VHH binders against Uracil phosphoribosyltransferase (upp). Designs and how they scored, part 13

Target 1, 214 residues: Uracil phosphoribosyltransferase (upp), of Aeropyrum pernix (q9yen3)
Amino acid sequence: MVAAVRVIGGETPLARYVLKVLRDRTTGFPEFRRYVRIAGSILAVYIAGELGWVEEEVETPLGAKAKELAPAGPVYLVGILGASLPMVEGFASMMPEARIALVAARRVEEPGRLKIEVYYSRLPRMFDGPAVVLDPMLATGKTVAEAVRLARDRGASKVVIGSIIASRQGVEYISSLYGDTPIYTLALDPELDENYFIVPGLGDAGDRALGVEP

## First folded at step 4 (VHH)

Design a15 (framework vhh_enristomig)
Fold by ESMFold2-Fast, scan of step 4:
Structure a15 (fold): chain B 214 residues (1-214), chain A 125 residues (1-125)
Amino acid sequence: as target 1 above (214 residues)
Amino acid sequence: EVQLLESGGGEVQPGGSLRLSCAASGFTFSSYYISWYRQAPGKQREWVSTIDSGGSTNYAESVKGRFTISRDNAKNTLYLQMSSLRAEDTAVYYCAKTFTYVEGSIETWTEYDYWGQGTLVTVKP
């Protein structure tokens, strides 16, 4: 299996409008955070097709019956702390019944290597449904790959990745490890700089989404 | 330089079969995943199938069970065996070496992505 990438910027002008606001250097943190939330909602619309659904019959206020869809079971959002927080909220606003899990990771410096260490997580003992891993930036892919591994190890029936911008390097990395994991992203950017930021990208998503630069 | 050359297109009746080929040069073919895309008249290019360097395959839902992607690394050639062809399969089929592949429709590409000139498949109404 190879990983599949769906670039939503090619599917709807709204995604490109969101990218315009997020990429623009002059966008302040309140507007940036709002549009990260909106990006999460857009991702929910597209990723919903990867999730399980069941037909249910409801009675309308007119006493008539209608068949519509409901989730087949629990759905988990796995947010990568920190910039993913408004993105998770945006996704959850479209699917309020979704459960929220969290992963926090840091880079551990070794000569010539980028290592990722998970130093905090809030995960279910067992995923009894699909998991959607959310991170605004899929840069090297290493942090997202670790979250995918944790979800799979705990029984997630399916794992899907959602990002706002993915690098081609990050997609290749995920593909090399988890070929059956779909990636949904608003944009696909060609390169990383010396500090592993996506170029042209949108800069530091954490600083810009949270309004706090440590 | 990277070159991709498709062949094997033509006219076919509904329910018929065609085998497309893509001859690749200018890169280490065996080390990369390679994809088939198609573009119907008036529509965006859409992903059809991908095969990785190890032979693992993925297919668009609309062609699953009818199309088979394969590769011959000794010949630097990619194939698409199409069976049970339908009118909606009418399109120009492209072989692509991309840094990543995309399910669904595609509007934009980078300088790292390479496309062949395409081969036309027409399924008669």
Scores: ipSAE 0.000, ipTM 0.152, lowest interface PAE 14.4, mean pLDDT 84

Design a16 (framework vhh_enristomig)
Fold by ESMFold2-Fast, scan of step 4:
Structure a16 (fold): chain B 214 residues (1-214), chain A 125 residues (1-125)
Amino acid sequence: as target 1 above (214 residues)
Amino acid sequence: EVQLLESGGGEVQPGGSLRLSCAASGFTFSSYAISWYRQAPGKQREWVSTITSGGSTNYAESVKGRFTISRDNAKNTLYLQMSSLRAEDTAVYYCAREYVLTTSGVYSEQTFDYWGQGTLVTVKP
């Protein structure tokens, strides 16, 4: 099965403008960070449809009644450290009640295998609502897959992935493990280079968003 | 409303030539990479050629040197000039709009979001 992937760049000129700024090699880190934040807000608009809602009646300033929607319960954002930080903030600005969880992971080479190690996490004891996993780059999909696994292991029955750029390989990897997990991304790029960077991509999202190169 | 409309298909003898056209509407044509795909009866759809928004071109190995992709942004039209046609080129040819920043390599259905109705090319002796 292939996961549902929705490419927002095909649906709104604003997403394409955000991608133009982020992909442009001349964009400095303050503007890059700003547009990662904007991307997070755009993702919130589209991912909202995957979340639970309940009708509520409110009284307008004119004394009239109107029925509108409110979240049915807690919503969790799971940010993959580091470049996801402005993206998480952008998402949360659209949904201020969202709770924020964090995962930091690294690749560990072992003889004959590659392991993803989570070396820091801030997760709820139980996800008592949907979880939105946010990472600007869905390259191989392995780090995002580990975050999805952690959310599911702690009770999240609904998990959604949001990225700015996803590779076809990364989408296929997620689909092979979690076919029922929707992926929302501004762009879907066809390939990875020999160092697992998405091509054409936007380079190193962490370096560009945080302004610090280790 | 995004629309892609292919034309120019038909029957041709081996070694002959055809020029396919794809008329695009409902989006900013010049901003997208646009591709040609084809599907022969009983086979999966295969990528043929891509031209990027900047004019860079790529081709499947089976058509390199025989096919030429081009675009006219003023007319919102994509072209595929086919020469030295072979029986194996018999297929329905589709014009497809790629995602905004697809630049190179092998493409699949997962990398594009719209395509047209197709135009049939038959190469027969």
Scores: ipSAE 0.000, ipTM 0.115, lowest interface PAE 17.8, mean pLDDT 83

Design a17 (framework vhh_enristomig)
Fold by ESMFold2-Fast, scan of step 4:
Structure a17 (fold): chain B 214 residues (1-214), chain A 125 residues (1-125)
Amino acid sequence: as target 1 above (214 residues)
Amino acid sequence: EVQLLESGGGEVQPGGSLRLSCAASGFTVSDNYISWYRQAPGKQREWVSTISSGGDTNYAESVKGRFTISRDNAKNTLYLQMSSLRAEDTAVYYCATTYKFESGDTYVEDSYDYWGQGTLVTVKP
């Protein structure tokens, strides 16, 4: 029982440079946000291999024919609000035709109950193509798992997960529920602390990317 | 307060069967995904099976085809039906559940892990 996760930091120095900037406690929120965007663009390059492509013939300005690739159909990005916003934009900058869906979730405490609630979503009635679920931090994996469930329930032909940092626990959790869902991440970190933050991680991605501490 | 209480463990011969139960209080089983884990002496904790809020099930490769996870929403109880038991299945079995939360306009992927006290399964040749 081994989860199939692809760690991009081992494949390109640029991903490790991005991680250096994001992990550094001295990096301010404008630069942090910029590098979250860059991370999204890097993920697009690698995740593109999981998406469907078709060969198309085009005519060049010289009147000659050339065969190249085009998307086989619609592609959806599913951003987990809030820290995913610059990451989604970075990904979309590489694939401007990608459609953007959004999910926001919270814990709701009721007497005798613990429940998570999706309190806002912008989802297609049906996914008529693959879905890429994006969240900078794959800590426990549970919010990402809910987004995967929503995409699959609405007909997504394939679901892929992209993160900047994933924990071993989060990868294992996703694999236990959705063993056929590929996970792409810049880094795979070994531990969660007592507050379930990824260690060594990069701290609170939302606070650092958005510059607002609620 | 969330509490989980496992029961149904015991000694069994190889090839035998046992049904474990996990009684939940302080939360609703149908609203959450719940997993079975086990820990054998001298080994790390191993995931065994999960059932989602929607009823989807998943299993570790080592138990696939031999174990069945289920729940009874009316009794707020999770079950693990174990068959064709082997010596390597000897372990303390735990049920576990977690929740996530969000804070303001930022999402903190955080959860509280709730574990039962465990129930011992011993497969004796």
Scores: ipSAE 0.000, ipTM 0.170, lowest interface PAE 13.9, mean pLDDT 82

Design a18 (framework vhh_enristomig)
Fold by ESMFold2-Fast, scan of step 4:
Structure a18 (fold): chain B 214 residues (1-214), chain A 125 residues (1-125)
Amino acid sequence: as target 1 above (214 residues)
Amino acid sequence: EVQLLESGGGEVQPGGSLRLSCAASGFTFSSYWISWYRQAPGKQREWVSTITSGGDTNYAESVKGRFTISRDNAKNTLYLQMSSLRAEDTAVYYCARTYEISESGTYTEDTYDYWGQGTLVTVKP
């Protein structure tokens, strides 16, 4: 199974405008952060189709009935710390009742192998609904894959990945582990460079979004 | 606990050479990517070079062709061979271990552990 990757940059000029601002080396951090937030909102519009919805009848101020949609249950956003924070906010602005979970991960050594350790998380004991894992950059896919695993292990009914830029290598990695997990991204870039930055990419999303270069 | 201790700095003339060393302890050195960073007075910290666990190397544009990073896994030691030194190479040099896998960026300072005071390299005018 090949992962279902949906490249939103091919579907709306607004996504390409957001990418233009984020890719442009001259964009300062306040505008960069604003457009990461906007990217999160665009992702919400497209990812909404993966989430559960139910019809509800409401009475309008005119006394007439209308049928519209509401979420079928809780929806969780799982932000990968750090640059995902404005992206999570952007997504949540479109769905204010979405619940927010967070993970931070690091590389650790085990005898005979290296692995990813989640050293901080704010996760529900059980996901009683779908989970949307958000990270601006899907580069190697390893941290995102660990977040997907945690959501699945805790009962998420569906897991979806949202990114601003994904590498082909990162998509392939996710596909190899979780072939049924949809990936939504504004852009799919062909390469990781020798520094493992996505090329052409947008540079370091953390530095550029958070305005702090430690 | 993780320790990375830099040595080998000093004063050199322009065009000269130095070899920096970084002695590692408290982790399996051969399994980690290790980088050199530098910080000149009044400047931001700058990435200089990285060597992967597999031995692949990469360099900042400003030092390509002049600096060579290498590692000796038997000695748990990282090296930076610096040649054709320039006044702009004057800085405190730090070695750092990759600490986190970052999807927001790859050679960022927030993915590295810094240890000690570094080692000062001064290239006289």
Scores: ipSAE 0.005, ipTM 0.188, lowest interface PAE 10.2, mean pLDDT 83

Design a19 (framework vhh_enristomig)
Fold by ESMFold2-Fast, scan of step 4:
Order: structure tokens, then C-alpha cells, then sequence
Structure a19 (fold): chain B 214 residues (1-214), chain A 127 residues (1-127)
């Protein structure tokens, strides 16, 4: 079973405008970061449909009653450090009650195999609601898949992935492991270059979003 | 079921050539970047070369100009043409599917694999 992939760039001109700013090589890091944040907010609008909601009755300033929606329970954002930070903030600005978890990962060599090691995390002992894994670039999907695994192993009722640009390769990787995990992305780009950058992509999301080149 | 099967290794004298093959099955081969790795006796595994789905290639500094990676999508097969072989090229060579990178600065510092590896093929460069 293949995971559902929803390409938001085909559904709203605002997503394509955000992509124009992020892809443009002349965009400086402060504006790049701003538009990563805006992308997070757009993703929240679309991913909200995957989350649980309940009707609540409220009283308006006029003394009249109205029925509207509220989250059915806790919602977690799982940010993959580093370029996801403004994206997480953008998402959270649309859902202020969302709880924020963080994962930082690196490559570890061992005989016969290379692995992804989570060297820092701030995760709940148990997810008592859905988890939204956020990473601007879904290149091959390995780090995102590890975050999905951690959320599922700790009881997340549903896991959803949000990215700004995803590759077909990364989507297929996630689908091969987690066919029930929806992927929301502003763009789906066709390939990776020799340095594993998504093409046409937006270059190095970390450098461009954070303004610090290590 | 993802499977990778390397072949073509053997013994060769310094300055010689070998061509390695990796037969892939169980996935859409043309959609994935695929790489060669090697592990020399008493050393950790090192990356050798990668070819992307679009055909772009990259090489470890130690093999640039001597090795050529290529793919045949119609046959679901990856190749590594090795020339001007040296004693230090002696290793078990593995092919691996799909890489993830973590960008820190303008260059890639980290990579990992899908954890889908072949069984390897031994290359021995004799005196």
C-alpha cells in the first residue's frame, strides 16, 4: 500500500508564491526564513483535516450560542532540527495549543551498515494524540522515517508528514515502510543531484533558513 | 522485497581493471539513487560513488578519475568500472539503495542508507 501524497502547490496560488520566493536564489536568509514560516502555516491549514475535532458550544459577545470545532485532544508537532524550526513556528502559530517535540539526527558508521542516530530528542514518553512530523526537505525520507517510527512506537494515534519540497524517492521510501502515513508537501520535485539536493529544489534549506553556515 | 546482489569481484594485479555489477529487484530501480561502498580489511566501511535517478554522479576523492559508476534502468543493474587498481582498493564492495543527507552549510556533511545492502563482492589487488 502506497501512502497518500497531497501536493498543495496544485491547490492554492499562495503555495506557488511561497515556492517562488524560496526557490529564488536572490532571496536573502531573513526573507527565506519568513517564507519557511509561512509555508508551515499553509501546511497547518491543510493538515488540520487529518486531525481529530469535536463540536463545542460557545457564547458570543451578543449572548447568542454558536457551535464550532475544537481539537479532540492533544496534537504534537515533531520538528526535525535544524531548518524545520521556522516551519514548526509557522504551524504552531495556526494551532497555538499544539505541543512541540524535537528530533536531531546524524549518520553513524558501523561494520556492514550505515545508520541514522538520533543524538538529541525532546519527545513525550507517550504521544496521547496525533503527531505531525515536519521537515522542509523530504529528500530520501530516512530521517523523516525515523521520526515517524519514534512517534508510532510511543503511541501516536496518527502520524502525518509535512514538507515544503518532497522527492518521489522520499515519498516511495516512506510508503514502503508506512503506507498509512499521509504526506503533505507544497511541491513534488523529480530527482536528487550528485550531492543529494532536490532538483530544482531550493538549495540548502538549513543555510538559507538559519543564516548560519557551519 | 528489496534485494541487491553484487558480482564481478576477484583477484587482479596492480594497474588492472574490474567491472562490478549490482542486480536490483523489489523496487522501482529508476526512481532511486544508488551507491557503491567498500570495506577494507581492518577498516570501517567507506562511500565510493553514487549515481542519482537522473544520472548525476559523484565520487570519493580517492577514486576520482579511476572509477566510473553507471546504471542500466532497463536491466535494473548498477555498475562500477574500476581501472588503475591499487593495493589500497582491496575491499569487499557493496551496493546500497537510497541516501538521506543532512545539509549543514552549503555542502553535505552526513549521509545514510535505506539499510538495504547487498551481500558484497570481494576485490583483491595482489602484488
Amino acid sequence: as target 1 above (214 residues)
Amino acid sequence: EVQLLESGGGEVQPGGSLRLSCAASGFTFSSYAISWYRQAPGKQREWVSTITSGGSTNYAESVKGRFTISRDNAKNTLYLQMSSLRAEDTAVYYCARTYTFETVGSRVEAWDTYDYWGQGTLVTVKP
Scores: ipSAE 0.000, ipTM 0.161, lowest interface PAE 14.7, mean pLDDT 81

Design a2 (framework vhh_enristomig)
Fold by ESMFold2-Fast, scan of step 4:
Structure a2 (fold): chain B 214 residues (1-214), chain A 123 residues (1-123)
Amino acid sequence: as target 1 above (214 residues)
Amino acid sequence: EVQLLESGGGEVQPGGSLRLSCAASGFTFSSYAISWYRQAPGKQREWVSTITSGGSTNYAESVKGRFTISRDNAKNTLYLQMSSLRAEDTAVYYCARVYEFTGDTAWDTYDYWGQGTLVTVKP
C-alpha cells in the first residue's frame, strides 16, 4: 500500500503561480510569507473534501430559505513550528471555526538513526474530530510522521497532511507508516540533496517565511 | 529559456540499434528526473522510461531488457540506447522534464517537452 498523494499543482494554475513566487530566489521574505499564507488557503479548498460536513438551512436577506453546508464537528489544524505559521493562518482564514494545535520538534542524531524529539506541543487532550497536519516542506517525512503519530495517539481517527512541497522520499516514508493518511501538496519534487533539502524546492522555508535567522 | 532537443533518430532494420540523445539547457539538469515518451502513428503518447536525478531507472514492460536510459550530468544530456528494435517501436520519441515526480507514471507531470525525433524500423 502507498499513501494517497494529491498534487494540487496539476489541478489549478493558481497553485503553480504560488509555487513560482515561492521557488524564485529573488522573492523577499515579506512576499514569501504572503504566498505561504495563500498556499495554506488553497490547501484548505482541496482538503475540505476530506472533512465531515452537514446540511444547514439559513434564511437569506430576502426572507427565503437555502440549504448549505457546515462542519460536522471540530476540525483541528496541527501546525509544525516554525514556517507553518503563515500556512496555518491561511488555512484558518478559509475555515474560521478550525481549532489550532502546535508541535515544535527537532532532529536528534543517534548512532544509526535520525530521531525526532518533540520539545513543545499545544494539543487537545483528545482529538474529537479530524486533524490536518501542516508543514510547508515534507522532506524526509520524519517530523510530519511524528505529528501524525501524536494526533492518532490522542484519538484522531482521520489525519490528513498538507504541504507546499513534498519529496518522493518523504511521501514514501509516510506511506510506509500510515498508508491510510492522505497527503495534499502543491508540488511533489523528485529528490533531497545531501543536507536533506528538497530539490528543486524553495530553499529553507523557515528562514524565508519568518525573516529571522536561528 | 528551458529547452530540450532530441537527436539520433532515423531508419533502422528489425533487430538493429539506435542511440537517442536529449540535450538540455536553461535549468539545473542534475536536479530533475527526465523521461522518454513515444507516439506511434494513430496511437496515444506512451511512456517509455524515466531516470531520476539520483540515477534510478524505470521502464515500460514493452521495452524492458531492450532499452537503456542513462544521463550525463556534466554534458546536460539524456540518452536512450535502443537495441533489438521491432516494427512496433516505430514512433516519434520525446524527452520530457518531470515537474512532479510521484514514482507512479500515471501521476507524474511534465512541464517541458522536446520537439521529438523520429525512429522508423523498416522491414
Scores: ipSAE 0.000, ipTM 0.124, lowest interface PAE 17.8, mean pLDDT 85

Design a20 (framework vhh_enristomig)
Fold by ESMFold2-Fast, scan of step 4:
Structure a20 (fold): chain B 214 residues (1-214), chain A 127 residues (1-127)
Amino acid sequence: as target 1 above (214 residues)
Amino acid sequence: EVQLLESGGGEVQPGGSLRLSCAASGFTVSDNYISWYRQAPGKQREWVSTISSGGDTNYAESVKGRFTISRDNAKNTLYLQMSSLRAEDTAVYYCAATYEITYEGDKIEGYESYDYWGQGTLVTVKP
């Protein structure tokens, strides 16, 4: 059944504090962007458990030896362009050696054919490690699903999704296509409105995070 | 432009079988991710099964082993073969086809949609 879904808001008061700031309609774009960044950092703490680690021995300044963990190999963050940018930065601040990939996609409708077109990407030739797909809003799941497909097609050993708010519909959609892909989100909201915005949600994440309304 | 038309619903006894069809016009079924959903009275729509453009299939846990999704590319039609039907399978069954609304210019983040749904076909499993 479902869920490869972990709702972090139930596990730390800090996640709920971040959600309070992001959901509040009076929050201005500088604070909104700051808290999207903080959400990315919180996601890194929880998603780290899905990534590969190896024990490594280090010598302390006292000449003693200690065993700690280091990444088993490269880790990739895959940001879906727009509001994911501060979220990616927040995640990367916790794991500075993570590599950053980017995807921007659009729908293409042609007589007799429906498809998604990736019109810009910065992806490795091969993912020689796990990929974390980051998008603040997981509404219907369609754009995130395409990013997961691209990472898997290029050899990602594991794909994990991180969001700030996910809809139940979006989680079900991802699970229907990629049941082995874990989803980490700060909140799971119950419904989409007629325009497919997540309710109660936080409104338009791009407008609010970037401070530019085109 | 894009239309989906379901057929094949009806009344069936528990343990029976039924084959649903979804005829597509305005797009090619082999080029899309296409799904079956259902909605029982008083409940939310639930996903039932998906077939990818590459032919990979996936199923909801409640129907695994009992339902089979397939397509006929020459007829541009999606099918759902249902067997071992139970009372809880009573629902209106829909097929859905879509592709993603994307983050062009950042305006529509969090705004994603199934663009194309059929009108549904009713399946009633009588006790």
Scores: ipSAE 0.006, ipTM 0.287, lowest interface PAE 10.2, mean pLDDT 82

Design a21 (framework vhh_enristomig)
Fold by ESMFold2-Fast, scan of step 4:
Structure a21 (fold): chain B 214 residues (1-214), chain A 127 residues (1-127)
Amino acid sequence: as target 1 above (214 residues)
Amino acid sequence: EVQLLESGGGEVQPGGSLRLSCAASGFTFSSYAISWYRQAPGKQREWVSTITSGGSTNYAESVKGRFTISRDNAKNTLYLQMSSLRAEDTAVYYCAKVWTYESTSGTVYTETEFDYWGQGTLVTVKP
């Protein structure tokens, strides 16, 4: 299948400005976090077109009628802990009625299989609307793929992925499993290094966004 | 004792075809998605193709329409049928039961601790 990826850096100079700040090694963690938040807001503007809307007629203060759009139902943001937190905050600032779900995941080898284990989650019993999976870095795609699977298994009407930087390998991996899942990212970078960091990338998004290095 | 063993590589002319095989042992082959990766001289290892346990297939843009991945669960064997080969397809090809960890701050884990790679088979497309 063709990869369903939209690179927002090609759509607006503001996205490239955000990328400049986030990629710059001299950017400190407070400013880095601020621009992760701004990236979330930009993603909301573009991803909104993937969400459900219905026409509603309203009466203005002048007694005139106007047709505008309203959400068709609940919208869920699914944040991959931890670097996604300011990104989720930025997205939600544009859509304050969005509901927030969270997942924290690791890989686990079990007798007879390998899997991503969700070791903490705050998920709805059932998604009664679309889900937007948010992670600043789509590196290998495996954790994001697991979050997509969880949302789909719990009834999400549509799943969309938002990232700040995606690797070509990660996009191809997601497309290989979920070709019908749109990916919105500010940048698409060509390679991963030996430790699976995106190159040129922005380094370690969690360390830089949260200001805490384990 | 997971083992993956590739074969079928060799030298081929541009436009030619090769079929790679990967014999798997030490795990329930039919239950896992298995991938092909390649590493060209002087380049990073890149994903080529994946086949899921259910038989769904996907390909990197650079090989789509030219390569076909398939599996034989009765023989625990993965295949990659390569056609219309180009000079840029020259690489060592690996089959992989690959698992990588994306931490909260990004991906920091190498393939050697939880991933299973074969030893590779060299494909050389010569003019």
Scores: ipSAE 0.000, ipTM 0.111, lowest interface PAE 17.7, mean pLDDT 81

